# Miniprotein binders against Uncharacterized protein YPL067C, part 12

Target 1, 184 residues: Uncharacterized protein YPL067C, of Saccharomyces cerevisiae (q02754)
Amino acid sequence: GWKWEQIKEIIESGELARLKRSRQMTDKYHEHKKRTAGLDMNQYVLQKLGWSLDEPQLENAAAKAFSSSTLYAVRANDFPYNFEPGVVHLVLWSKVALPVHSPDKAVREAARARMNAFLQAQPLLRPLLSSGHVAWFVNYPELQSVARIFHAHVLLFFPRERYSAEQVKTTVDDILSHGFEPLA

## First folded at step 6 (miniprotein)

Design n05
Fold by ESMFold2-Fast, scan of step 6:
Structure n05 (fold): chain B 184 residues (1-184), chain A 82 residues (1-82)
Amino acid sequence: as target 1 above (184 residues)
Amino acid sequence: SQEEVEKLKEKIERLRDRAEKLAEKGDTEAIEELLEEVFELAKEILELARKGVDPETIYRLLELALKLAEAIWELEEKAKSQ
């Protein structure tokens, strides 16, 4: 799979289709795709998150993104991309869309700044942030199977030389159990 | 639909921005992979035509895709010299 430095370069260059292509080569993903054929994936995800079909995605309220724990949820990606060992692939689901791919540069940069501020504020991510081992991306709409619900891929890298499997599991379990802290 | 047309126009603009960033890094292999994605746009444009989108709109989308392909080709040639 993709090495951490290569992953960061691909994200920075915007070549996100290359990351997604690596997932298509997994047996587990192919079986899932067969099982979900013909399903409304947006509805499927809302049910999995325990969110109502009537709950809005607040596109014009981007400044309020992550301001309350009821507006987002962090989950493990059940079908991680083909990354090197030590990369943990999480999905951050948000009721408030961040226009991180807006053609308007000011809007795009403000949205990206909001996401960066949110992740930088997380106590559980502090050691990884210090070593450059946190990255995120939002797939372009054409790459999304769930285009109507905003979601960001959050990647955490735990080099095996510095982290045991037990330490990784403890940190990930803490994130999934407690969630991320709202951005004040 | 008009929504699908706008999404495709946005996709074309994003691909162009990506190609420029890759050229700055001299990543010729990644630029070549972008051309494959650009050519896949032909199928999406055809599907819009089959769904009854206006022929003039289809022509505009094809024009944008062709200009993108030409821009990527020029960027790839420049990256090869780096």
Scores: ipSAE 0.000, ipTM 0.250, lowest interface PAE 14.6, mean pLDDT 76

Design n06
Fold by ESMFold2-Fast, scan of step 6:
Structure n06 (fold): chain B 184 residues (1-184), chain A 82 residues (1-82)
Amino acid sequence: as target 1 above (184 residues)
Amino acid sequence: SQEEVEKLKEKIERLRDRAEKLAEKGDTEAIYELAEEVWELLKEIEELARKGVDPETIKRLLELAIKLALAIFELEEKAKSQ
């Protein structure tokens, strides 16, 4: 699978389509898509997150993204990409979309800065942030199977020489049970 | 084929990424030259249609190519303003 430094280079270069899942994972994903064929995938995801879109939408403010724990949720990715051992693949779902791929550079940079500030502020990520072991990306709209709900892929790298499997599990379980802290 | 369709989608995404990076550098000439790639994309889409790819898939590929062309126009304007 993709090594951590290669993953970061691919994300930085914007060649997101090159991040590929293993053949086995792709086959599982195809089976899942077949099983969910005919379902509204956006509704399916909303049900799994316990969210409702009948709430009044927060007006288009990327600045409000992550300002309250009710506006986002972090979950494990059920179909991780083909990454080296030690890479944990999470999905950060948000009710507020961040225009991280806007052709307007100022808009794009502000959205990316908001995401970076959110992740940088997380106490549970502090050791990994210090060692450059946190990365994120948002698939281009054309590559998304759930296009109506903003979601970012958040990757955490726990090098085996620094982290036991138990330490990794404890940190991941904490993130999934407590969630991330809101950004002021 | 589905493989050819996926390859073309990947090509469109790479061209968008290149356009964004060139805009950040203010390289207007290189951005303009990327517009020629859109013409080649249209020819590749036409070839897929001739090979029997379904009309809905062709429509989606055309929409992606048009979005890329519009993005290149916007990025070129942005680069010129720098």
Scores: ipSAE 0.000, ipTM 0.135, lowest interface PAE 18.6, mean pLDDT 76

Design n07 (from D0 with E7Y K11L R14F E18A K21L K33L E37L E40W Q44A)
Fold by ESMFold2-Fast, scan of step 6:
Structure n07 (fold): chain B 184 residues (1-184), chain A 82 residues (1-82)
Amino acid sequence: as target 1 above (184 residues)
Amino acid sequence: SQEEVEYLKELIEFLRDAAELLAEKGDTEAIELLKELVEWLRKAIEELARKGVDPETIKRLEELAEKLKEAIRELEEKAKSQ
């Protein structure tokens, strides 16, 4: 599986396609067909729910993202990636999109700073943050299963020699049940 | 509103049928998309609670959403194992 050091290097280099499931990456043609069909279904359902993220997302996204617990949710990734043991893969969903891939450098940097500030403010993540065991990424649009809803992949690394399975479970359960704290 | 509650019930039934169909075809990525939509459904139910829909109706919708998520997870495992 991908080692933690390799995962961080891939994220920093921007080669995010390498982090997708190996089997799916080898089948680019079928993957594209599935995404197109799924995207149409997603748009239908979200439109019926009356959830519009387009216009609100453009107003001070970097400053307002994560400012209220009603604007985001953290969930476990239900589809395991080929990571080394001890890597926990979470998905952070947000009603406010962060333009972390904006071609405008100032916009991109502000969006990334907001995400970093949000994760750094989490008490449950402090031990992992201090040891460099928290990483995040947002897939490029062509790699997203749900392109209309902003979501970030949040990776937590619990080295097996430092953490028991019960300690990992307790921390992850706390995150999933209580969620993350809003950022002022 | 009652209309919103009725819509969510219909949506849950639609997602269940879609999950069964996609599992039969072995479409794991489409099943992932349905799981993501179920998470958004749970938030819609929370908003109905905030708007004052009665707690009994909210509990029924939450139970249906959780059962749907469990069914999708089981169908996903069947799709992966074939």
Scores: ipSAE 0.000, ipTM 0.134, lowest interface PAE 15.5, mean pLDDT 69

Design n08 (from D0 with K11A R14L E18L K21W K33F E37A E40L Q44L E47Y)
Fold by ESMFold2-Fast, scan of step 6:
Structure n08 (fold): chain B 184 residues (1-184), chain A 82 residues (1-82)
Amino acid sequence: as target 1 above (184 residues)
Amino acid sequence: SQEEVEELKEAIELLRDLAEWLAEKGDTEAIEFLKEAVELLRKLIEYLARKGVDPETIKRLEELAEKLKEAIRELEEKAKSQ
């Protein structure tokens, strides 16, 4: 499975497809590409309807994301990726889409800053943030299984040498029961 | 144990029925989940075979994997027509 430093490098480089590919052969990767290609037909329909892109609203979306606890929810990933032991895979769902990627896959700094500020403000994440054991990413549209609702993958690393299985469970259960605090 | 074997057999039957139901309904959103389940089941079969689980149980799990693949093929065909 992918080690923590490799995971962070892959996220930083934008090679997000590699995270899923760690579990699959080349043929399986091609099948996944074929599956997600069908979703592009929806974009064609929207374009044909003459609906304009909401790029001018980018800054408004970034400013309002995570501003109220009713606008988001954190859940465990039901199908976690092939990561080393100690990596906890969470999904942060948001009613307000945070436009992390431009159409050419470049990262938008305002959106990145908003997500980073949100995670850095979480009391339950402080020990992990201090040790560099919190990472996040948003899949490109062609890699998403659910396109209707914005969601980010949040990864927490609990090195086995520092955390018992009980301590990990207690922290994760606390996060899932109380949720994250809204960003002021 | 006999009790554990019966529970596993019932679980296999339930998963098979669920996959057939999803295929019949044309739930194309289930394609991703079914593909993930096939991969997990393949790993489980390899693990159990190495542990010396009886050949009859392994065969039943292999049959389940084939049923899941069949459901995937049916759903992909339905997705093409939509």
Scores: ipSAE 0.000, ipTM 0.060, lowest interface PAE 26.6, mean pLDDT 71

Design n09 (from D0 with E7L K11L R14W E18L E37A E40F Q44L E47L)
Fold by ESMFold2-Fast, scan of step 6:
Structure n09 (fold): chain B 184 residues (1-184), chain A 82 residues (1-82)
Amino acid sequence: as target 1 above (184 residues)
Amino acid sequence: SQEEVELLKELIEWLRDLAEKLAEKGDTEAIEKLKEAVEFLRKLIELLARKGVDPETIKRLEELAEKLKEAIRELEEKAKSQ
């Protein structure tokens, strides 16, 4: 799989299509898609998260992204990409869309700054942030199976020489159980 | 319409998945044919513009098509490197 430094280079360059699932995981993904064929994937995800996006308060709210724990959820990616051992692939779901791919540079940079501020403020990510072992990306819309609900891929790297499998599991379980802290 | 835009986004995602699968097989000839198919996608976007789909939506579709072309090019280079 992709080494951590290469993953960061790919994300920074915007060559997101180069990141992909292993053959084994791709086979599992296709089997899952066959079983969910005909389902509205946007509605399926909303149901799993217990969310509704019908509320008028969510309109034009990019600056309020992550301001309340009710506006987002972090989950494990059931079909992670082909990364080296030690890379944990999470998905951050948000009721508020961040225009991180906006053709308007100011809008794009403000959205990306909001995401970076949110992740940098997380106490549970502090050791990984200090060592440059947190990265994120949002797939271009053409690469998304759930295009109407904003979601970011959050990657955490736990080098095997520094972290045991049990330590990684404990940290990830803490993140998934407690969630991320809202951004003021 | 919203339905046509969503269908076109789904088509773009499907083309990306197809290109990735063809790259895994090293099928550079099929990838080349896929690049030709993407040119028809651009013609379809132009047709939607002529039929009165709003300029903002058309610009978004054009951006998606351009990114798809770049993704296919990268996957083609990967397949040739196999």
Scores: ipSAE 0.000, ipTM 0.091, lowest interface PAE 22.4, mean pLDDT 71

Design n10
Fold by ESMFold2-Fast, scan of step 6:
Structure n10 (fold): chain B 184 residues (1-184), chain A 82 residues (1-82)
Amino acid sequence: as target 1 above (184 residues)
Amino acid sequence: SQEEVEKLMLKIFRLLWRALKLAEKGDTEAIEELKEEVEELRKEIEELARKGVDPETIKRLEELAELLKELIRELEEKAKSQ
């Protein structure tokens, strides 16, 4: 699978389709696709998150995103991409869409700055951030199975030589159990 | 080593974050488990000092461990009220 430095290079270059194409196809993934065939994937995800179609939509996304714990949720990606051992693949779901691919540079940079500020504010991520072991990306619309709900892929890299499996599991379990802290 | 220091820093931040979340939920049973983790943390800091990690880094780790102990003390006081 992709090595951590290659993953960062692909994200920076914008060649996100390469990450998705490298995804390991397993029997469980094929069974999941078969089981969910005919479902509205947006409705399916809303039910899994416990969200409703009537959930509020906010203007001024760069200022409002992540301002309350009710506006987002973090989950493990059940079918992660083909990455090297030690890469943890999370999905951050948000009721407020961040226009991270806007053709307007000012809008794009403000949205990206908001995401970076949110992740940098997380105490659990600080050691990984200092080592360059946190990355994120948002797939282009044509690559998304769930196009109506904003979601970012958040990747955490725990090199095997520096972190035990137990330390990784405990940190990830804490993130999934308690969620991320809102951005003031 | 730098690697060992980074592992312990991650553990300390994880425990700090857990303490803050317990303050919101009022989970008194989990507080006792957290206290045990902090005592283990002190032993790990002592081990790093014995291995020759620089005194400035050890001092920073000790300061973070004391902050964690203060948060746990506050959680215990809140739990004792009514």
Scores: ipSAE 0.000, ipTM 0.245, lowest interface PAE 15.5, mean pLDDT 75

Design n11
Fold by ESMFold2-Fast, scan of step 6:
Structure n11 (fold): chain B 184 residues (1-184), chain A 82 residues (1-82)
Amino acid sequence: as target 1 above (184 residues)
Amino acid sequence: SQEEVEKLKEKIERLRDRAEKLAEKGDTEAIEELLWEVLELAFEILELARKGVDPETIKRLEELALKLLEAIRELEEKAKSQ
């Protein structure tokens, strides 16, 4: 699968369609889509998160995104992309949409600043942030399986030569159990 | 049809039994796989609605499927702690 440096280059260049699931995960994804033909995937994800979007949302999405722990959740990606060993693929779900892409598919500066500030505020990500081993992206609408709920892909890289499988598991389990801290 | 409704109720009960047995074994991966089968129930319920099964019966089947989903998630959490 894609090496970490290649992944970052693809994200920076906007060639998001090149990031593909592994052969095994692609097969599982296609089987899941066949099983759920006609099913509202947005409802499935809301149930999995324990959320309701009926709650009133704040008007200024860019300023209010990630401001309270009740507005977002971090989970493991059920269908990881074809990345090298050591890449952990998380999904950050948000009730408040962050307008990441302009019409020409460029990443908006305000959205980038908000997302970067949010990730930089996470204590559990500090070692990875300092070594350049945290990346994120938001798929273009045509690449999204769940279009109604804002979600960003958050990638964490734990080089095999520096991290044991047990160390990776405990760090990831801590992130998933405690979640991310809200941005002031 | 009433026959198809009864078969779906039987399937929901079989999935509940399987979830309980897998939780006793602590098999979290197999329990998680049952979530996809519960999603398949939603598709089958939709098909019954399209065939003209009454809205009241459809709503009851949806409630049973959601209760099963909640039970499986609870069992998965218990198995993870073993």
Scores: ipSAE 0.000, ipTM 0.088, lowest interface PAE 17.7, mean pLDDT 74

Design s1 (from q2 with A26L)
Fold by ESMFold2-Fast, scan of step 6:
Structure s1 (fold): chain B 184 residues (1-184), chain A 89 residues (1-89)
Amino acid sequence: as target 1 above (184 residues)
Amino acid sequence: SPEDIRNLKEKVDQLLERIWELKEKLFKGDPEALKKEIEKLEKEVDQLEEEIKRLARKGVDPETVEELKWEILFLAIQVLYLTEEIREK
């Protein structure tokens, strides 16, 4: 599957459609999708997060996103993409949508800066951030299975030569159990 | 042995299938059955981790052992995800 440096290049280039789920996961995803055809995936996500969405198009999204722990949640991705071993695929769900793909450059850059500031502020990510092993992307609307709830894919890379499987499991468990810290 | 490795990989595939079945039940709102099955999956993943340690002691090459550890890590993360989803928050 895609190596870490290739993944970063694809994200930076904006060619997000090139990222693919693993073959095994893609086959299971298609089977699951057939069995759950007609069910509302947006409703499923809201139910599992215990959420009720505020009005869309919130003003000052770049200032409000991630400002309180009640506005977001981090979970493991149900269907990981086709990445090399050692890439952990998380999903960051947010009640506040960040317009990271806005055609307005200033809006787009402010939204992306907010996401970067949020991830940079996480103590649990600090060792990976230092080594360039944290990346994120938001799929374009046409690529999203859950289009009504803003979510970012957060990728963590644990090179096998630097981390044991036990260390990775402990770190992921810590992230899922404690969550990310809000950005004031 | 090659048979031990084959059996372990087959068990990994079986547990992955059960994880997808549980995700389907979670999506359809079948909460009463979920907690016990997730607990059973957690125990079976723990058993696979112990089996890998056994294979390492039995002299299976380090490269294959590491490969299997990372395959089971994926299952362990999926189980952590399911556990978190059923957690009362």
Scores: ipSAE 0.439, ipTM 0.747, lowest interface PAE 2.3, mean pLDDT 81
ESMFold2 (binder alone), alone request of step 6: mean pLDDT 81; pTM 0.764

Design s10
Fold by ESMFold2-Fast, scan of step 6:
Parts: structure tokens; C-alpha cells; sequence
Structure s10 (fold): chain B 184 residues (1-184), chain A 90 residues (1-90)
């Protein structure tokens, strides 16, 4: 599967359509899609997260994103892409959308800066950030199955020569159980 | 043997399918106590797969394949953690 440096190159180049699920996971994904055919996937995800997007205070503004723990949730990705062993694939769901692909450069850069600031502020990610082993991307709208709810793919790379399976499990467990800290 | 490796990978795939089925049931709110018992069964089966990997290593399966299988089981453990958190009040 894609090695970490290749993954980062693909993200940086914007060729997100090149990221593929493994053969088995792709087959499982298609079977899941058949079983969930006809479901409103946006409603499905909202129900799973226990969310409502009709709150009066919710605004699509980069500066507000991640400002409160009630505005986001971190989950494991159910169907991983074809990445090398050691890549943990998380999904960061947000009630506040970040226009990271805006055609307006200033808007795009501000949104990307907000995401980077949020991830860089996480104590649980500190060791991985120091070694360049955290990456993120947001699929273009045409590639999204859940287009109404903002979500970013957050990739954590644990080289097996530097991390045991137990260390990785502990870190992932901490992230899923405690979540990420809000960014003021 | 190649057959033992195939069998283990098939068990991994079957457990992933069961995790997916349980996620669907958790979403639909079916019997939380039954779901907890199924998750406990999954945890035990993941432990059994770890023992199978040790057995394959003792049979002389190459270290790279053994390490790859360990990381596939780590992936299962992560999926079980996610499932557990979905049904738990925090």
C-alpha cells in the first residue's frame, strides 16, 4: 500500500482521488453501501454522533471551528485506505465547516491554518507531530459520501521499528476516549 | 503453512464483518446488554488471534508476515475500541 512519504506527496499535490482503499476493504465498503442504499447518509452520521446542525449559534466560520468540545468528534475510520502498516486513519467530524478548498486564497489559507493550529495544539499528538507523522486532508466535495457534514481525515503514522502495537493502541485509545482539546 | 496464514486472514476478515454488523445494531439501538456481550466475545476472539500468531511464529512463518499479521490485529483492536465508545456514556 501507499508509504507514508507517498501519502504526504499525494495530499500536498491535491491528487486525493488517488487514495484508494485496500482490495478487501473496498469490497466490504461496496457491500456496506448496498445494505445502506436509500439511507440519507448525512442523517445517518448525525444520529451516530448525536448531533443537530440546526442550532442557532452554529456558523460556518473558520475562527469558530474547534472552539468547544461540543463542536467536533474524533472517530476511527471504518474502512481504511490502502496504506502501509502503521498508519492509523481517524475521521474528525465538525459541526463548523472549514472551507479548506475555497477558490478564495485568503479564505482557504485561514481555514487550513485553523486546522493546523488545532492539530498542533494536541498533547496526544505531540510526539508524532515532532517526527512529521501527522497528516490530514479533506476530500473534494465530489469525492465525499457525506457532503453536508464537514469531516477531515487525520492520519497518524507509527513506524513499527519505533513503536510497539501496545503503544499505538494506548495512544489511539486515549484519543478516542478523551478526544482532542478545544482551540481557543 | 500457507493454509494457516490464509485461515488467520479469513478470521480477521470475519471479525471485521462482525464489527461492522455490531456497529449497525448499535446505531439502531438494539439490546445494549446483548451488544456488550458480543463485544466481550470479540475481545476474546482477538486474544485468540494473538495466540494463533504466536503459534504461526513457532511453526517458522517468516518474521515479516508475522509482524504484518500483528498490525492487522491491532487494526481489529482499534475498531473494537471505537465500537465500545459508541455504546458507552462518557
Amino acid sequence: as target 1 above (184 residues)
Amino acid sequence: SPEDIRNLKEKVDQLLERIWELKEKAFKGVDPEALKKEIEKLEKEVDQLEEEIKRLARKGVDPETVEELKWEILFLAIQVLYLTEEIREK
Scores: ipSAE 0.251, ipTM 0.589, lowest interface PAE 3.6, mean pLDDT 78
ESMFold2 (binder alone), alone request of step 6: mean pLDDT 81; pTM 0.760

Design s11 (from q2 with K35L T83A)
Fold by ESMFold2-Fast, scan of step 6:
Structure s11 (fold): chain B 184 residues (1-184), chain A 89 residues (1-89)
Amino acid sequence: as target 1 above (184 residues)
Amino acid sequence: SPEDIRNLKEKVDQLLERIWELKEKAFKGDPEALLKEIEKLEKEVDQLEEEIKRLARKGVDPETVEELKWEILFLAIQVLYLAEEIREK
């Protein structure tokens, strides 16, 4: 599957459609969509996260994104993309939308800066951040399966020569169990 | 033996298939039945981890042992995700 440096290049170039699921996972994704064809997937995700969005997500609330642990959740991606072994694919769900693809450059850069600041502040990610092994992206609207709830794909790379399988499992379990720390 | 390694990889594939089937049921399935299936998956993953340790003791080379650990890591993480979705809510 895609190697880490290739993944980073694709994200940087904005060619996100190239980050496709593996054939096996694509087949499972199609089966899942077939079985859930009659369901509101946005409602399913809200139910899974235990959320009720009382108000519409506001772009001008971006500066408050991640300011409280009740405003976001980190989970696994149910259908991982075709990445090399050692890449862990998480999804960061947020009640506050970040306009990371805004046509307004200042708005876009501020939203991306907020996401970067949030990830950089995570103690559990510090060793990976130092080695350039954390990346993130948000699919363009036309590529999103769950369009009404903001979510970012967060990729963590654990090279085999530096990490054991047990260390990776422990780190992932810690992230899922404790979540990410809110950003002031 | 090469057959032991093939059998382990086949078990990993079978468990991964069961995990995907349970994920599809998570939104509509009976929670008590799903929790029992998760408990079974956790035990089977533990058995695979013990089988890798057995292969290491039988002298399977360290590189192959590490490859198998990484294959089972993906499976273990998928089980953690499924357990979180059903149990911790």
Scores: ipSAE 0.219, ipTM 0.619, lowest interface PAE 4.3, mean pLDDT 79
ESMFold2 (binder alone), alone request of step 6: mean pLDDT 81; pTM 0.758

Design s12 (from q2 with A26M K35A T83L)
Fold by ESMFold2-Fast, scan of step 6:
Structure s12 (fold): chain B 184 residues (1-184), chain A 89 residues (1-89)
Amino acid sequence: as target 1 above (184 residues)
Amino acid sequence: SPEDIRNLKEKVDQLLERIWELKEKMFKGDPEALAKEIEKLEKEVDQLEEEIKRLARKGVDPETVEELKWEILFLAIQVLYLLEEIREK
């Protein structure tokens, strides 16, 4: 599957559809999609996360995305893309949408800076950030199955020569169990 | 031995199949029943990790042992994903 440097190049180029099209095509993947086709995925995700987009705390919160642990959640990506074995694929769900694809350059850059600041502040990601092994992207609306809820794909790369399998498992378990720290 | 490694890889393939089957049930299944199935899957992955340790004790090369650990890492991470998903149900 896609090597880490290729993944980063695709993200930088904005050709995000290429990443989605690289998904492993198996009979089981297709059967799973067929069985879930009738579900309202937006409502299912909200119920799974215990969220309501109408909560009062969302008022005036757009400029303070990630400022409270109640505004976001990090979870597994249930349908992994075809990446090399060391890539861990997480989804960061947010009640506050970040306009990372805004046609307004200032708005786009501010939104992307907020996401970068949030990820850079995570103690659990520090070693990976130092080596350039953290990347993220937000699919364009036409590529999203859950278009009503903002979510970013967060990719972590653990080169085998620098990490044991046990270290990777421990780090992933810590992230999923404790979540990310709010951005001050 | 080559036979032991081949048998381990066959078990990995079987567990991957069960992971996909369990993912199908996550959207429509009973939370209590799903939790039990995930627990069984977790125990089977733990058993593979113990089998790899057994191979190490029997003198299988350390590099080969580490390669096998990486091969089942994908399964271990998928189990962590399922455990996290069921946590709030």
Scores: ipSAE 0.342, ipTM 0.695, lowest interface PAE 2.6, mean pLDDT 79
ESMFold2 (binder alone), alone request of step 6: mean pLDDT 82; pTM 0.789

Design s13 (from q2 with N7E D13E Q14R D46E Q47K)
Fold by ESMFold2-Fast, scan of step 6:
Structure s13 (fold): chain B 184 residues (1-184), chain A 89 residues (1-89)
Amino acid sequence: as target 1 above (184 residues)
Amino acid sequence: SPEDIRELKEKVERLLERIWELKEKAFKGDPEALKKEIEKLEKEVEKLEEEIKRLARKGVDPETVEELKWEILFLAIQVLYLTEEIREK
């Protein structure tokens, strides 16, 4: 699958459709896709997060996103992309939508700065951040299966030369069990 | 030992298939039946972890053992995700 440096280049270039197409085209993947074709993905996600469709967006999204642990949730990606071994694919769900693809540069940059500040503030991610092994992206609307709930893909890369499987499991278990710290 | 490794990888693939089937049924079926299936998956992951330790003791090379640990790690992450789907808030 895609190597870490290639993944970062694709994210930076905005060629996000290439990442989504990295999913394995196996018989099992195809069969799973057929069986889930009728699944209401928006309702499925809301149900598991305990959120409602009618939850209002906060004013000044860039300043309010991630300010309380009740406003977001981090989960493992249901259908991870075909990345090299060592890439952990998480999804960060947010009640506050960040306009990271806004055509307005100031709005876009503020939204992206908020996301970066949130991830950079996480103690559990500090070693990976220092080595350039944390990346994120938000699919364009036309690429989203869950269009009504803001979510970012958060990728963590644990090079095998530096991390054992046990160390990765400990970090991932901690993230999924306790979540990320809010950005006050 | 090549047969043991092949069998282990086949078990991982079958468990991933079961996880994908259960994701489709999450919050649609019997919650107690789903919990039982997740418990079975957790026990199967533990068995695979013990099988890897056994292979290491039998002298399977460290790189192959580490690769198998990473495959099981990703299986365990998928099981943990499915467990989160059924937890009460």
Scores: ipSAE 0.177, ipTM 0.575, lowest interface PAE 5.1, mean pLDDT 77
ESMFold2 (binder alone), alone request of step 6: mean pLDDT 79; pTM 0.740

Design s14 (from q2 with I5V V12I I19A V65I I72A V79I)
Fold by ESMFold2-Fast, scan of step 6:
Formats: structure tokens, sequence, C-alpha cells
Structure s14 (fold): chain B 184 residues (1-184), chain A 89 residues (1-89)
């Protein structure tokens, strides 16, 4: 599947549809899609997070994103993407939408800086951040199956030559059980 | 043996299909029934991890064993997701 350097290049170039098409081409994804065809994915996600569609999104509150653990949740991505072994695919759900694709450059850059600051502040991610093994992206609206809830894809790369499967499982379990630390 | 490795990979794929089926049912299903199915799946993963250890003891090459461990890790992460899903139910 996609190598880590290719994944980073695709994210940096903004060709996010390439990642989704790669997933679409797998037999496992096709079978999963047939099985989940009847699900309301927005409702499914809200139920699993314990959130409500009636909860107001914080308008113009990008600076408040991730400021409290009640405003976000990190989960494993439940749909397979065709990535090389060692890539862990997480989804960061947020009640505060970050305008990371805003046509206003200053707004876009501020939103992206907030996301980067949040990830950079995580102690559990420090070794991966140092080696360039953390990446994130937000799908364009037309690529989103869950359009009503802001979410970012967070990719962690654990090269097999440096990490055992057991070490990766321990780190991922820690992230999912304790979550990420709020950003002041 | 190559046959044992292939059989184990097939079992991992079967368990992954079951995990995805349970994700579909998580939204609509009975919480107690979902919890029981996840517990059953967790036991099957434990058996899978033991089988990987047995293959290593039988002398299957370290690279193949690491590949199996990474496939089992992906499955374990999917099940961890399901466990988080039922925590609030």
Amino acid sequence: as target 1 above (184 residues)
Amino acid sequence: SPEDVRNLKEKIDQLLERAWELKEKAFKGDPEALKKEIEKLEKEVDQLEEEIKRLARKGVDPETIEELKWEALFLAIQILYLTEEIREK
C-alpha cells in the first residue's frame, strides 16, 4: 500500500482523493461498504461519541478548539485505507470546526497552526513527531461520509525496524484509553 | 509451514470481517448482545496471538512472524475501537 513518504507527499499536495480512491479499490473495503450501506454514518458517529446533532458548534471559536477534553475525542479509524504496515490511522473528532480549507489564507493558516500545536503538545507523540512520523489531513467536504461533524485523520507511522507490534499496541491503547491532552 | 501461515492469515481476515460486522451492528444493536460478541471476538484474538507464538517456536522465519504480528495488531486496534464504542452503553 502507500508508503509513508508517498502519503506525506499526497497530503502536502492536497490530492486527498487519491487516498480515498486507494481505499475504494480494495476487496475488503468493497465488502465492508456492502455491509454498511444502510447506516446513517452521521448518527452512528454521534452515538458512539455520546454527542448530539443538536449540540451547537462553537462559531468562530477556532482558538478554543481542543481547550477542554469534552470538546474532542480520538478514535481508531474503522474503515481500512491501503497504507503500508506500521501506519496507524486515527480520527480526531471535534465539536469545534477548524476552517483548515478556508479560502482566506490567514484563517486557513491559523486553523492549521492550532491543529499542529495540539498534536505537537502530545507527550505520547513526541518520538514520532521528532522523526517526521505524524501527519494529519481533513478531507474536503465532497469527500466526507460524515459531513456534519468536524474530524481530522491523524496518521502515526511506526517503522517496523524501530518498533515491535507490542510497543505500537501499547501506545495506541494508551492514546485511545486516555485520549490526548487539552491545549491551553 | 507455509500452509500454517496461510491458514492463520485467513483466520485474521475472518476475524476482521466479524469486527466490521459488529461495527455495523453497534449503532442499531442490543448493547448486551454486542458486548457478548466483542468478548467472544477478543478470546479468538487471544487464541490467534498464541498461534503466532507457536509458529515462532516451530521455526517460522522472524520476518513472517513480524508480518503476522502486525496483521494481528491491526485487528486488535479494530476491536479496541469496538470496546470504546460499548463503554458508554
Scores: ipSAE 0.283, ipTM 0.647, lowest interface PAE 3.5, mean pLDDT 80
ESMFold2 (binder alone), alone request of step 6: mean pLDDT 81; pTM 0.765

